# Ledger of designs, part 33: VH-VL binders against Probable Brix domain-containing ribosomal biogenesis protein

Target 1, 224 residues: Probable Brix domain-containing ribosomal biogenesis protein, of Pyrococcus abyssi (q9v200)
Amino acid sequence: MMLITTSHRPTRRTRSFGHDLERVFPNSLYMTRGKKTIQELLMEAYDRGYERLLIINVWKGNPLKMTFIKVHPDDWGYLGYLYLHGVKLQREMGFRGLNPIREDMPLVVTTAKRVGLDHLAFAQVFSELTTGKFVPRGDKSLLSIADKYNTDVLAVIERHPRGIVVNFYRLDVTKERAVGPLINVKIWIMEDGRRWDYKEAFGIKVKPRRKEGEAEEGARKDSH
Short names: E, the ipSAE of ESMFold2; O, the ipSAE of OpenDDE; V2, 0.75 times the mean of E and O plus 0.25 times the DockQ between their complexes.

## First folded at step 20 (VH-VL; framework fv_anetumab)

Design m6 (from z5 with heavy chain S56Y, light chain N55K; at its last look DockQ between E and O 0.03; V2 from the best seeds 0.00; counts 0 for: pae E 18.2 > 2, placed apart)
Fold by OpenDDE, look of step 20:
Structure m6 (fold): chain C 224 residues (1-224), chain A 120 residues (1-120), chain B 111 residues (1-111)
Amino acid sequence: as target 1 above (224 residues)
Amino acid sequence: QVELVQSGAEVKKPGESLKISCKGSGYSFTDYWIGWVRQAPGKGLEWMGIIYPGDYDTRYSPSFQGQVTISADKSISTAYLQWSSLKASDTAMYYCARHSGEVTPAFDIWGQGTLVTVSS
Amino acid sequence: DIALTQPASVSGSPGQSITISCTGTRSDVGGYNYVSWYQQHPGKAPKLMIYEVSKRPSGVSNRFSGSKSGNTASLTISGLQAEDEADYYCSSYTSSSTYVVFGGGTKLTVL
């Protein structure tokens, strides 16, 4: 499904997050980035039969961004980006040592019950990014959905005060609650122009970034 | 200021119905879970259940499942706890509390409590 | 049954440090890192003192600290003061559900 790696010089937490994702994306592999270029990673992903390359970018010691790249010999390209508020690791949620999924099963992407249109839109986007299968939740239980699609793994899109949350269920581990990791998304951007920003969605006034360029023009006028 | 304000004390007879309320203010009411906690006189805290006002997702403690109904009206930032038929054993202080969910699994804001007395 | 066990009571003199334990019946109780502590004075609502084992909310005194070892979480109060006299409750999530479990409570007496 997906080759997962990080930016250069990842922190322990970022590596842990990568491993957590390996445990919830079916038939996926976490690989140490080392000194590999994106081109080398893409070639390796292709040779191994992966359809996606995921790069976790680090900022200030934490996962900041998830970059999804399509792995295709004739159509290599960026698909989209997730900007994160933060993550909760599986270990932080009380789960340790989960085994990766090696069986052939789909990642089902669904939502919590009665979520908004933004959550539905993101669920679709997330399914595209991950090659998962989007399934509308409706009134169905997660178990019912999982049974219907013969999967033990669900990504569930949930509401959050600061964005949108992705949580993961491993029904082969427990049927009672999510195992994580929990991913808090503040912004997602697709290469096709689709995007969502939590500030815009929640009506949070963003102070206009002073365009850095206006300060230089003022200094040139005073010297003449 | 973020706060939860509960309805006033109730004195009821066995068999009567009751609905108490918890109103949130100072924050986005739809973005946080609201839980109910019972405390019988001289006893400890008991978690009853939780509701997410944004989509009304409701979860009950097994001990309270079918015994009470938790609901909410997001239009007025209010959560409810109700009984169809009260028992003497329902005599307790009832607290509502805000829970941020999976990211911060703690009740950070509490209501002042509603005392419910059920006596013949 | 899933439960959190606390001592019924603890006591200490002003200026001393005391510790209240909270032990889960199962290793998965508390979700490992989802343990909270609440202070409750008589006739008052509980107050969050510690969350996620050791994190302190804004406005809570640095005299309060939390830790965990194995299935036992601990609340430590240093420099004990008269105002610390209260009931203390631990809470956690279970690993098998999103249900919240409270401990039985501990009465702290300041001598």
Scores: ipSAE 0.015, ipTM 0.569, lowest interface PAE 7.3, mean pLDDT 88
Fold by ESMFold2, look of step 20:
Structure m6 (fold): chain C 224 residues (1-224), chain A 120 residues (1-120), chain B 111 residues (1-111)
Amino acid sequence: as target 1 above (224 residues)
Amino acid sequence: QVELVQSGAEVKKPGESLKISCKGSGYSFTDYWIGWVRQAPGKGLEWMGIIYPGDYDTRYSPSFQGQVTISADKSISTAYLQWSSLKASDTAMYYCARHSGEVTPAFDIWGQGTLVTVSS
Amino acid sequence: DIALTQPASVSGSPGQSITISCTGTRSDVGGYNYVSWYQQHPGKAPKLMIYEVSKRPSGVSNRFSGSKSGNTASLTISGLQAEDEADYYCSSYTSSSTYVVFGGGTKLTVL
């Protein structure tokens, strides 16, 4: 599915988050960043057959941004970004020692039963970013969805007063609750122009400011 | 051969009860939702409700909530639509239909329809 | 409260292309890929022609295509044939209430 790594010089919390994601993205691998460039990471991801490269960036010790990159030898490019309010690790949710998923199964992306249109839009976006399969929730249970699509792992998009939450279920571990990690998203941006910002969605008025510098860590191509 | 076969046409009087059926064959009946759709004479399609025979999860359109009962018997691969007291306005063609998948709630297989005539 | 609006009728000559519109809101058409299209000949059950906005089931002619822009989905029939004369319904699934809604239907007349 995806190759997962971090920005340079990650914290322990960021590495833990990367490993937690490895345990809920089927057939994915967390790889130590070291001094590798984005181009080196893309080449390794392509050679290993991954379709996505995910980079977890930190700011002041916390995972703050997730960058999703399409892997292709000559048509690679940035797909989108999640800016986070924060995360909750699997161990903080009471789960330790979970194994990565090596079985051939999809990540299903769905929603809680009662969500807004922005959450449904994000579920589609998240499925595109992760190569997951978007399944509308309706009144269906998670167990019935998982059984229908022959998977044990679901990413569930949920409401939050100041954001959008992604919560992960591993039904082979427990049917009672999510195992995590939990991702609280404050902004998402797709390179094709789709975007969402919690301040705009919730009517929060803030003074406009010029975008603070975050240098891109790789090359990009005009592909659209 | 995937098929939905509905029970035959009915002629009833107001106040009578009725239960019509929809039998699925050629596929795993409990793995797909079955919906009911009404078409009054000369009118368009109206969704009435849907059932998942695997666990009998049943949902109704607000327009039909309390007006009909949708049920199923998975042991004989059959879904049902029933009225406890028919009205003349229930005169219509009734279709059952299977969902094509979970990605969209599209109805890919339709029964032949059951004409219900309620004459005063 | 969600309604899908279709023109009451459209017409075309054999060999031409025609387009049938289906207008809704962000909650059913604009924000989601739930739109499907059904063809119904008189006295017959509906037949699925398009699902997921633009996908054709196996066995449906490639003369039928679907698209959407904003809150409007479209069914296009190219190379119009006499047997295409039928009623056409759009439909969508809404997330807010887990309900299916149908458009009012469009009568296609082949001249």
Scores: ipSAE 0.000, ipTM 0.426, lowest interface PAE 18.2, mean pLDDT 84
ESMFold2 (binder alone), look of step 20: mean pLDDT 91; pTM 0.943

## First folded at step 21 (VH-VL; framework fv_anetumab)

Design j1 (from q2 with heavy chain E102Q; at its last look DockQ between E and O 0.02; V2 from the best seeds 0.00; counts 0 for: pae O 11.0 > 2, placed apart)
Fold by OpenDDE, look of step 21:
Structure j1 (fold): chain C 224 residues (1-224), chain A 120 residues (1-120), chain B 111 residues (1-111)
Amino acid sequence: as target 1 above (224 residues)
Amino acid sequence: QVELVQSGAEVKKPGESLKISCKGSGYSFTDYWIGWVRQAPGKGLEWMGYIYPGDYDTRYSPSFQGQVTISADKSISTAYLQWSSLKASDTAMYYCARHSGQVTPAFDIWGQGTLVTVSS
Amino acid sequence: DIALTQPASVSGSPGQSITISCTGTRSDVGGYNYVSWYQQHPGKAPKLMIYEVSNRPSGVSNRFSGSKSGNTASLTISGLQAEDEADYYCSSYTSSSTYVVFGGGTKLTVL
């Protein structure tokens, strides 16, 4: 399904996040970036039969951005980006050492109950990015959805005060709670022009950053 | 050590304004939601709202919307709860609390509380 | 209105196990797994005992456990001790409104 890697010189936490994703994306692999170029990664992804390349970018020691790239010899291209507020690792959620999914099953993408239109839109986008299958939640249980589509793994889109959350369920591990990782998304951007920003969605006025540059000019005049 | 320290007890009259504070230390103040919780004497906990100091995103309980103002100053790692005009019914213990994580809505760290007494 | 309902009081003898229930009015109360439990002794601030239905913070006794079935979350205290006498509050994060809701609280008496 997906080749997962990071930017250069990832932190331990970012690597852990990559491994967590390997455990929830069916038939996916986390690979150490090393010194490989994006082109080399794409070639490797193609040779291995992956349809997507995911690159996790790091900022200040934490995952900041997820970049999804379509893997095709004649038509490789960026699909979209997720900008993150943060993540919660599986280990932080009480799950350690989960095995990757090597069985052929779809990633089902659905939502929590009673979500907004933005969440539905994102669920569709996330399914496109991951080659998952979007399934409207309605009043159905996660178990019923999983049974219908013969999967053990679900990505569930949830409401959050600061953006949108993606959580992962592995029903082969537990039916009672999500295993993670939990991904808090603040912005997503697709190459086709679709986008969402939590600040816009929630009406949060961004105070214009005072240009730091104007304060230094005033102090130089008085020394003359 | 991670802690929240609240301002001292307040005795006020109806109609007076009040602003109480909650100062965080031992952690990145901008990375965690801070909530305010009211507890009237002999009553249960009531969530009032919370603020994310990183961008000052603020959410209120419907019951407290327009009744109080939650704010923060990230430069001094302090959150505030304020009233423009106090009522006798505002008499309560007020707690500030931090979420346990960026995405976890549990309050893992609590201030010691600020007792507000409003009496004629 | 979104509400969490708790019993007003529960009691038990030392060494016994007791359970406190917390029932939501809606299925979306607590999101998928955002149920927390707090212990409050008289004159003290609340203390987080359980988060996300069943997780214990560091320093919390393993005598405290949490579970959920349907719209009802439960706090179980095993091996009841005198020090466990306190008020207990459940809390949930509403996935629909992103609000926090507290239950009415349960007074636990150790007999």
Scores: ipSAE 0.531, ipTM 0.830, lowest interface PAE 1.2, mean pLDDT 91
Fold by ESMFold2, look of step 21:
Structure j1 (fold): chain C 224 residues (1-224), chain A 120 residues (1-120), chain B 111 residues (1-111)
Amino acid sequence: as target 1 above (224 residues)
Amino acid sequence: QVELVQSGAEVKKPGESLKISCKGSGYSFTDYWIGWVRQAPGKGLEWMGYIYPGDYDTRYSPSFQGQVTISADKSISTAYLQWSSLKASDTAMYYCARHSGQVTPAFDIWGQGTLVTVSS
Amino acid sequence: DIALTQPASVSGSPGQSITISCTGTRSDVGGYNYVSWYQQHPGKAPKLMIYEVSNRPSGVSNRFSGSKSGNTASLTISGLQAEDEADYYCSSYTSSSTYVVFGGGTKLTVL
């Protein structure tokens, strides 16, 4: 599915988040960044047969940005970005030692039953970023959806007062609750112009010290 | 069975406040969004915003952000649209409409409309 | 907000088929499948005719159908009847920081 890595010089929390994602993205691998360039990472992802490269960036000790890149030897490119309020690790949700998923199963992306248009739109976007399968929720339970699509893993897009949440279920681990990680998204941006910003969604006025029309920060192919 | 019933027509002067209502019945009011749509005389439809009465999550069109207040009282299955100071340009028909969430992501049930006339 | 382009008017004779277009961008019609169509008779509230590009709600005649190609959605009305004379609006989710936009409306005249 995807090769997962970080910006240069990651913190322990960022590495933990990368490993948590490895445990919920089927057939995916966390790889230490080291001194690798974007070009070297793309070559590695291509050689291993991954369709996506995911880079997690750190700010003040926390994973605050996720960058998704299409893997192709000549037609690679940035797909989109998630800017985060924060994450909650699997261990912070009470789960340790989960095994990566190596079976041939899809990541299903769906929503909670009580969501708005922006959550539906993001579920589609997240499935595009991850190569997951977007499945409309309807009145179906998560178990019913998982059974129909032959998967144990679902990413569920949920409401939050100041953002959009992605919460992961591993139904082979427990059917009772999510295992995480939990991702609280404040902004998402696709390179094709689709986007969402929590400040606009919730009518939050930007403080006077912030310039209008700020340039996009996270679209670089270069490493930090 | 499922219906939205709006408050009656209003004639107001510039500077006055106004709060119009939209009462839902025949369905689970807290499980659906209620949107407000403006239609100026002889003009098209404009989305103003919507609210989810289950937790009062409220979203506004940029064109109306800060100009109106959308609210709800889930105990009486009622949504509201409110102006603190009306302008003559607020003269329009105002519809409330139910947005059916993620199953039918569209405005599937509409109120009859509330005509608001603002003149000096 | 008015972001979607519709023709101002269309006309047809009883029994004919007509198509009303709704053109947006990748940020709305092209990027998502949340296009809806509404019929509005004079003095009346709008009525949902099509949602999710091509789905009909219960109680809507199968003479109404919807589709899209690229950034353009289309409403087709076959077997025109006098009662179809109304204004028609398309609507879509949009990523341009407005959640919902409507088209400018199309007046359908049945000759």
Scores: ipSAE 0.507, ipTM 0.787, lowest interface PAE 2.7, mean pLDDT 89
ESMFold2 (binder alone), look of step 21: mean pLDDT 91; pTM 0.942
ESMFold2, look of step 23: ipSAE 0.460; ipTM 0.784
ESMFold2 (binder alone), look of step 23: mean pLDDT 91; pTM 0.943
OpenDDE, look of step 23: ipSAE 0.000; ipTM 0.531

Design j2 (from q2 with heavy chain S100E E102L; at its last look DockQ between E and O 0.03; V2 from the best seeds 0.00; counts 0 for: pae O 7.8 > 2, placed apart)
Fold by ESMFold2, look of step 21:
Structure j2 (fold): chain C 224 residues (1-224), chain A 120 residues (1-120), chain B 111 residues (1-111)
Amino acid sequence: as target 1 above (224 residues)
Amino acid sequence: QVELVQSGAEVKKPGESLKISCKGSGYSFTDYWIGWVRQAPGKGLEWMGYIYPGDYDTRYSPSFQGQVTISADKSISTAYLQWSSLKASDTAMYYCARHEGLVTPAFDIWGQGTLVTVSS
Amino acid sequence: DIALTQPASVSGSPGQSITISCTGTRSDVGGYNYVSWYQQHPGKAPKLMIYEVSNRPSGVSNRFSGSKSGNTASLTISGLQAEDEADYYCSSYTSSSTYVVFGGGTKLTVL
C-alpha cells in the first residue's frame, strides 16, 4: 500500500508512530529515512510497488505533520497532508507487538455512526490519501462492513472536541475497541484546494499579526 | 411522525432581542444535527449553522458567526436561534432542518418556518 | 462564502424533460458526493428531492434524477408536470468553510 518514513532525525515517538502505521496500513513498510532525498524515496517506493509515500515530521511549533505523495514514475506529486494535534500510540492504548498485515486486503475507511459533515468529508479525503476504500457508515456495524469487504482493518473517523480523530481497528486482534494508533487531526489540506481547519470549524478567530507570510498548514493558538 | 415544529411568526422593532424555537419529535433528538436556514423575502436559501444536541457542538457559517446564537435544550428536544439586537435586514423566513448524517447526508426533515419581520 | 451557480430560470412544456445545472468547484461539488436538491413551492418549506448526487428519498417520483460530472451537478425532471413548477435549490458540503452552501435557486416554469 505505502512506504512510510520520517523527516531526517526523527524522535523515538515519531519512529514508533511510523511503526504503528505499518501495522494498520496493509502491505506497507516503515523505512528509516537516513540521508535519502524525496526523489530517492520515490524511486524505492516505485521499485517496491507502493502507491503512496508517507512522510511523518514535526513542524516548528506544532506536534506532527503527515505528508502523502503519489508514487508514479512520470506523474508523481504531493497529494495532501495532515497537521496533527497529536497521536496516541498503540502501546499507549494497551496494544504491543502487533504484526504487520501482509494479506491482500483493503484498508476500509468509514466513520462512527454519529458524525457531522466534516467527518464524512474527511473519510473520503483520508481514503484518497491512503488508497483506502471509503464505505459510508449509516447504521452498519464495523463487523458487517469488514465482512462485506473482506478486511480485518478499518480506519474509523470520529468526532472530537478539538479536531477530527482517526482510530484504527484490527478485528483479527479484538472486536471490542480500536487498537490505534489514534490520530487527532487539526488541519488537512489537499493539493487540489480542498481543506479543513479546526479553528474555522470551531469558530476560533486569529488576528493578523505580521504580513511576512502565512503557511497553509498553520500553527494557531486557542482562543480564551 | 418525525417532525420539527417551529415557534410562530414574530414582528419586532430594530434593536429588540428575539429567540425562536424548533421542537423535534418522533426520533432521537440528540442523535442528529439541527441546522438553521435563512430565506429573505423573494431570495434564496442561506445556511446559518447547525448544532449537535448530544453534546451541544455548534458550527456557524462564517457569514453568520457572531450575528446569531444557535443553542439547544436536549431535555425538551428543542433547538433555538437567537438575536441579541435585531436589524431590519434580519427580516426573513427562518427554517430549522434536521441534517441526516446517519443514512442520508442532507436536510431531510424541515420545520414549517418562522417568519421574522423587523420594522419600525 | 462560495455560492453554487444555478440558472435563474428554466421552462418547459408538459411531457418534456428539463435539466437544472449546479456548478461549483473541487472544494464542494467536484470534490465530494454530498450534493442534494430541494424543491420549494411558494409559501412552503423546501422538500428534499435528491441526496448524495443521485439518490431519491422514498416518496419522490423516479421522474427526478441527479448526476454530476466534474464540478457540475445536474437535476433532470422527465415527463414534466404542472406540479413541478417550483423553485429548485442545489446544496453541497464545502471544505472551503467546512459548512453547507446552497445554489442561488432556479425557478422552473411549466408552460
Scores: ipSAE 0.312, ipTM 0.729, lowest interface PAE 4.4, mean pLDDT 87
Fold by OpenDDE, look of step 21:
Structure j2 (fold): chain C 224 residues (1-224), chain A 120 residues (1-120), chain B 111 residues (1-111)
Amino acid sequence: as target 1 above (224 residues)
Amino acid sequence: QVELVQSGAEVKKPGESLKISCKGSGYSFTDYWIGWVRQAPGKGLEWMGYIYPGDYDTRYSPSFQGQVTISADKSISTAYLQWSSLKASDTAMYYCARHEGLVTPAFDIWGQGTLVTVSS
Amino acid sequence: DIALTQPASVSGSPGQSITISCTGTRSDVGGYNYVSWYQQHPGKAPKLMIYEVSNRPSGVSNRFSGSKSGNTASLTISGLQAEDEADYYCSSYTSSSTYVVFGGGTKLTVL
């Protein structure tokens, strides 16, 4: 499914998060970034047959970011970004040492019951980013959905007061609760222009982001 | 060991400025929210605000908006609470606390508290 | 005003079970099951006892449990012990404003 790595010099928690994702994305692998360039990573991902490259990094001084890249020799490209409030690791949820999924099964992406349109939209986006299969929840149980699509793993989009949460269920581990990791998303941006910001969604006055681009253009004009 | 260590007790006069600190250790400081909680003597807990050290996203309680400034320096894993002009009513114990992860508003780690006394 | 309401005080004898309620003034108070409970002994920092309505952190006694019905969350302490005498606070997110709110606190006395 995807090759998972981090930015250079990841924190222990970030590495742990990468490993957690390896355990919930079917047929995925976490790899230590080392000194590898993105190009090298893409080549390696391609050689190994992965369709996605996921880079977990710290953005602009240390917010957690998930970068999804399409792996194709002729059509590689950034797909989208998740900017995170943060994560809760599997171990923090009481699950340790889960085995990766090596069986061929889809990642089903669904929602909690009674979610908003933003959650549905994100579920679709998340399925696109992960090559998962979006399945509307309706009134169905997670077990019912899992059975229908012959999967043991579900990503469930949930409501959160400060964003959107992705939680993961491993039905081969437990049917009673999610195993995690929990991913709290505050912003997602797709390369096609689709985006969501929790501040906007919740009516929070966002200070106009100083276009970082205007400061760089000013410096280029003075060097000439 | 995961811990938050706050600066020592402060005794100030009305009108003085103050900045107290909360230093995190034993965990990735940028991966957790830091909140400030006031507790006046013999009173309950009051949420003041919180900051995400990763991008310095800061929120305030309406009651504390404009009354205090919450900041952080991620390079030294430290959060700050500051007043420009203290009032006698600011006399309280101030706690910093970390969210249990970033996905829940549960404060799983607390500082030991900083007692601020403002008296003429 | 967004508020969580707790009883000012509750009491029980050793071995008994007691329940502390936390009721939101608004439907969005309590969020999407983001209610936490804190224990505070005199002169000490609060301690997280329950998060997300019913989850116990590591190291918290199984005598502590949480539930929610409607806009009321409840902390139940079974097998009451002398050491349980403390102040208890509920907290929650407000989904609309993304603020944290604390209840007024409940003083638990073990008789």
Scores: ipSAE 0.016, ipTM 0.513, lowest interface PAE 7.8, mean pLDDT 88
ESMFold2 (binder alone), look of step 21: mean pLDDT 91; pTM 0.941

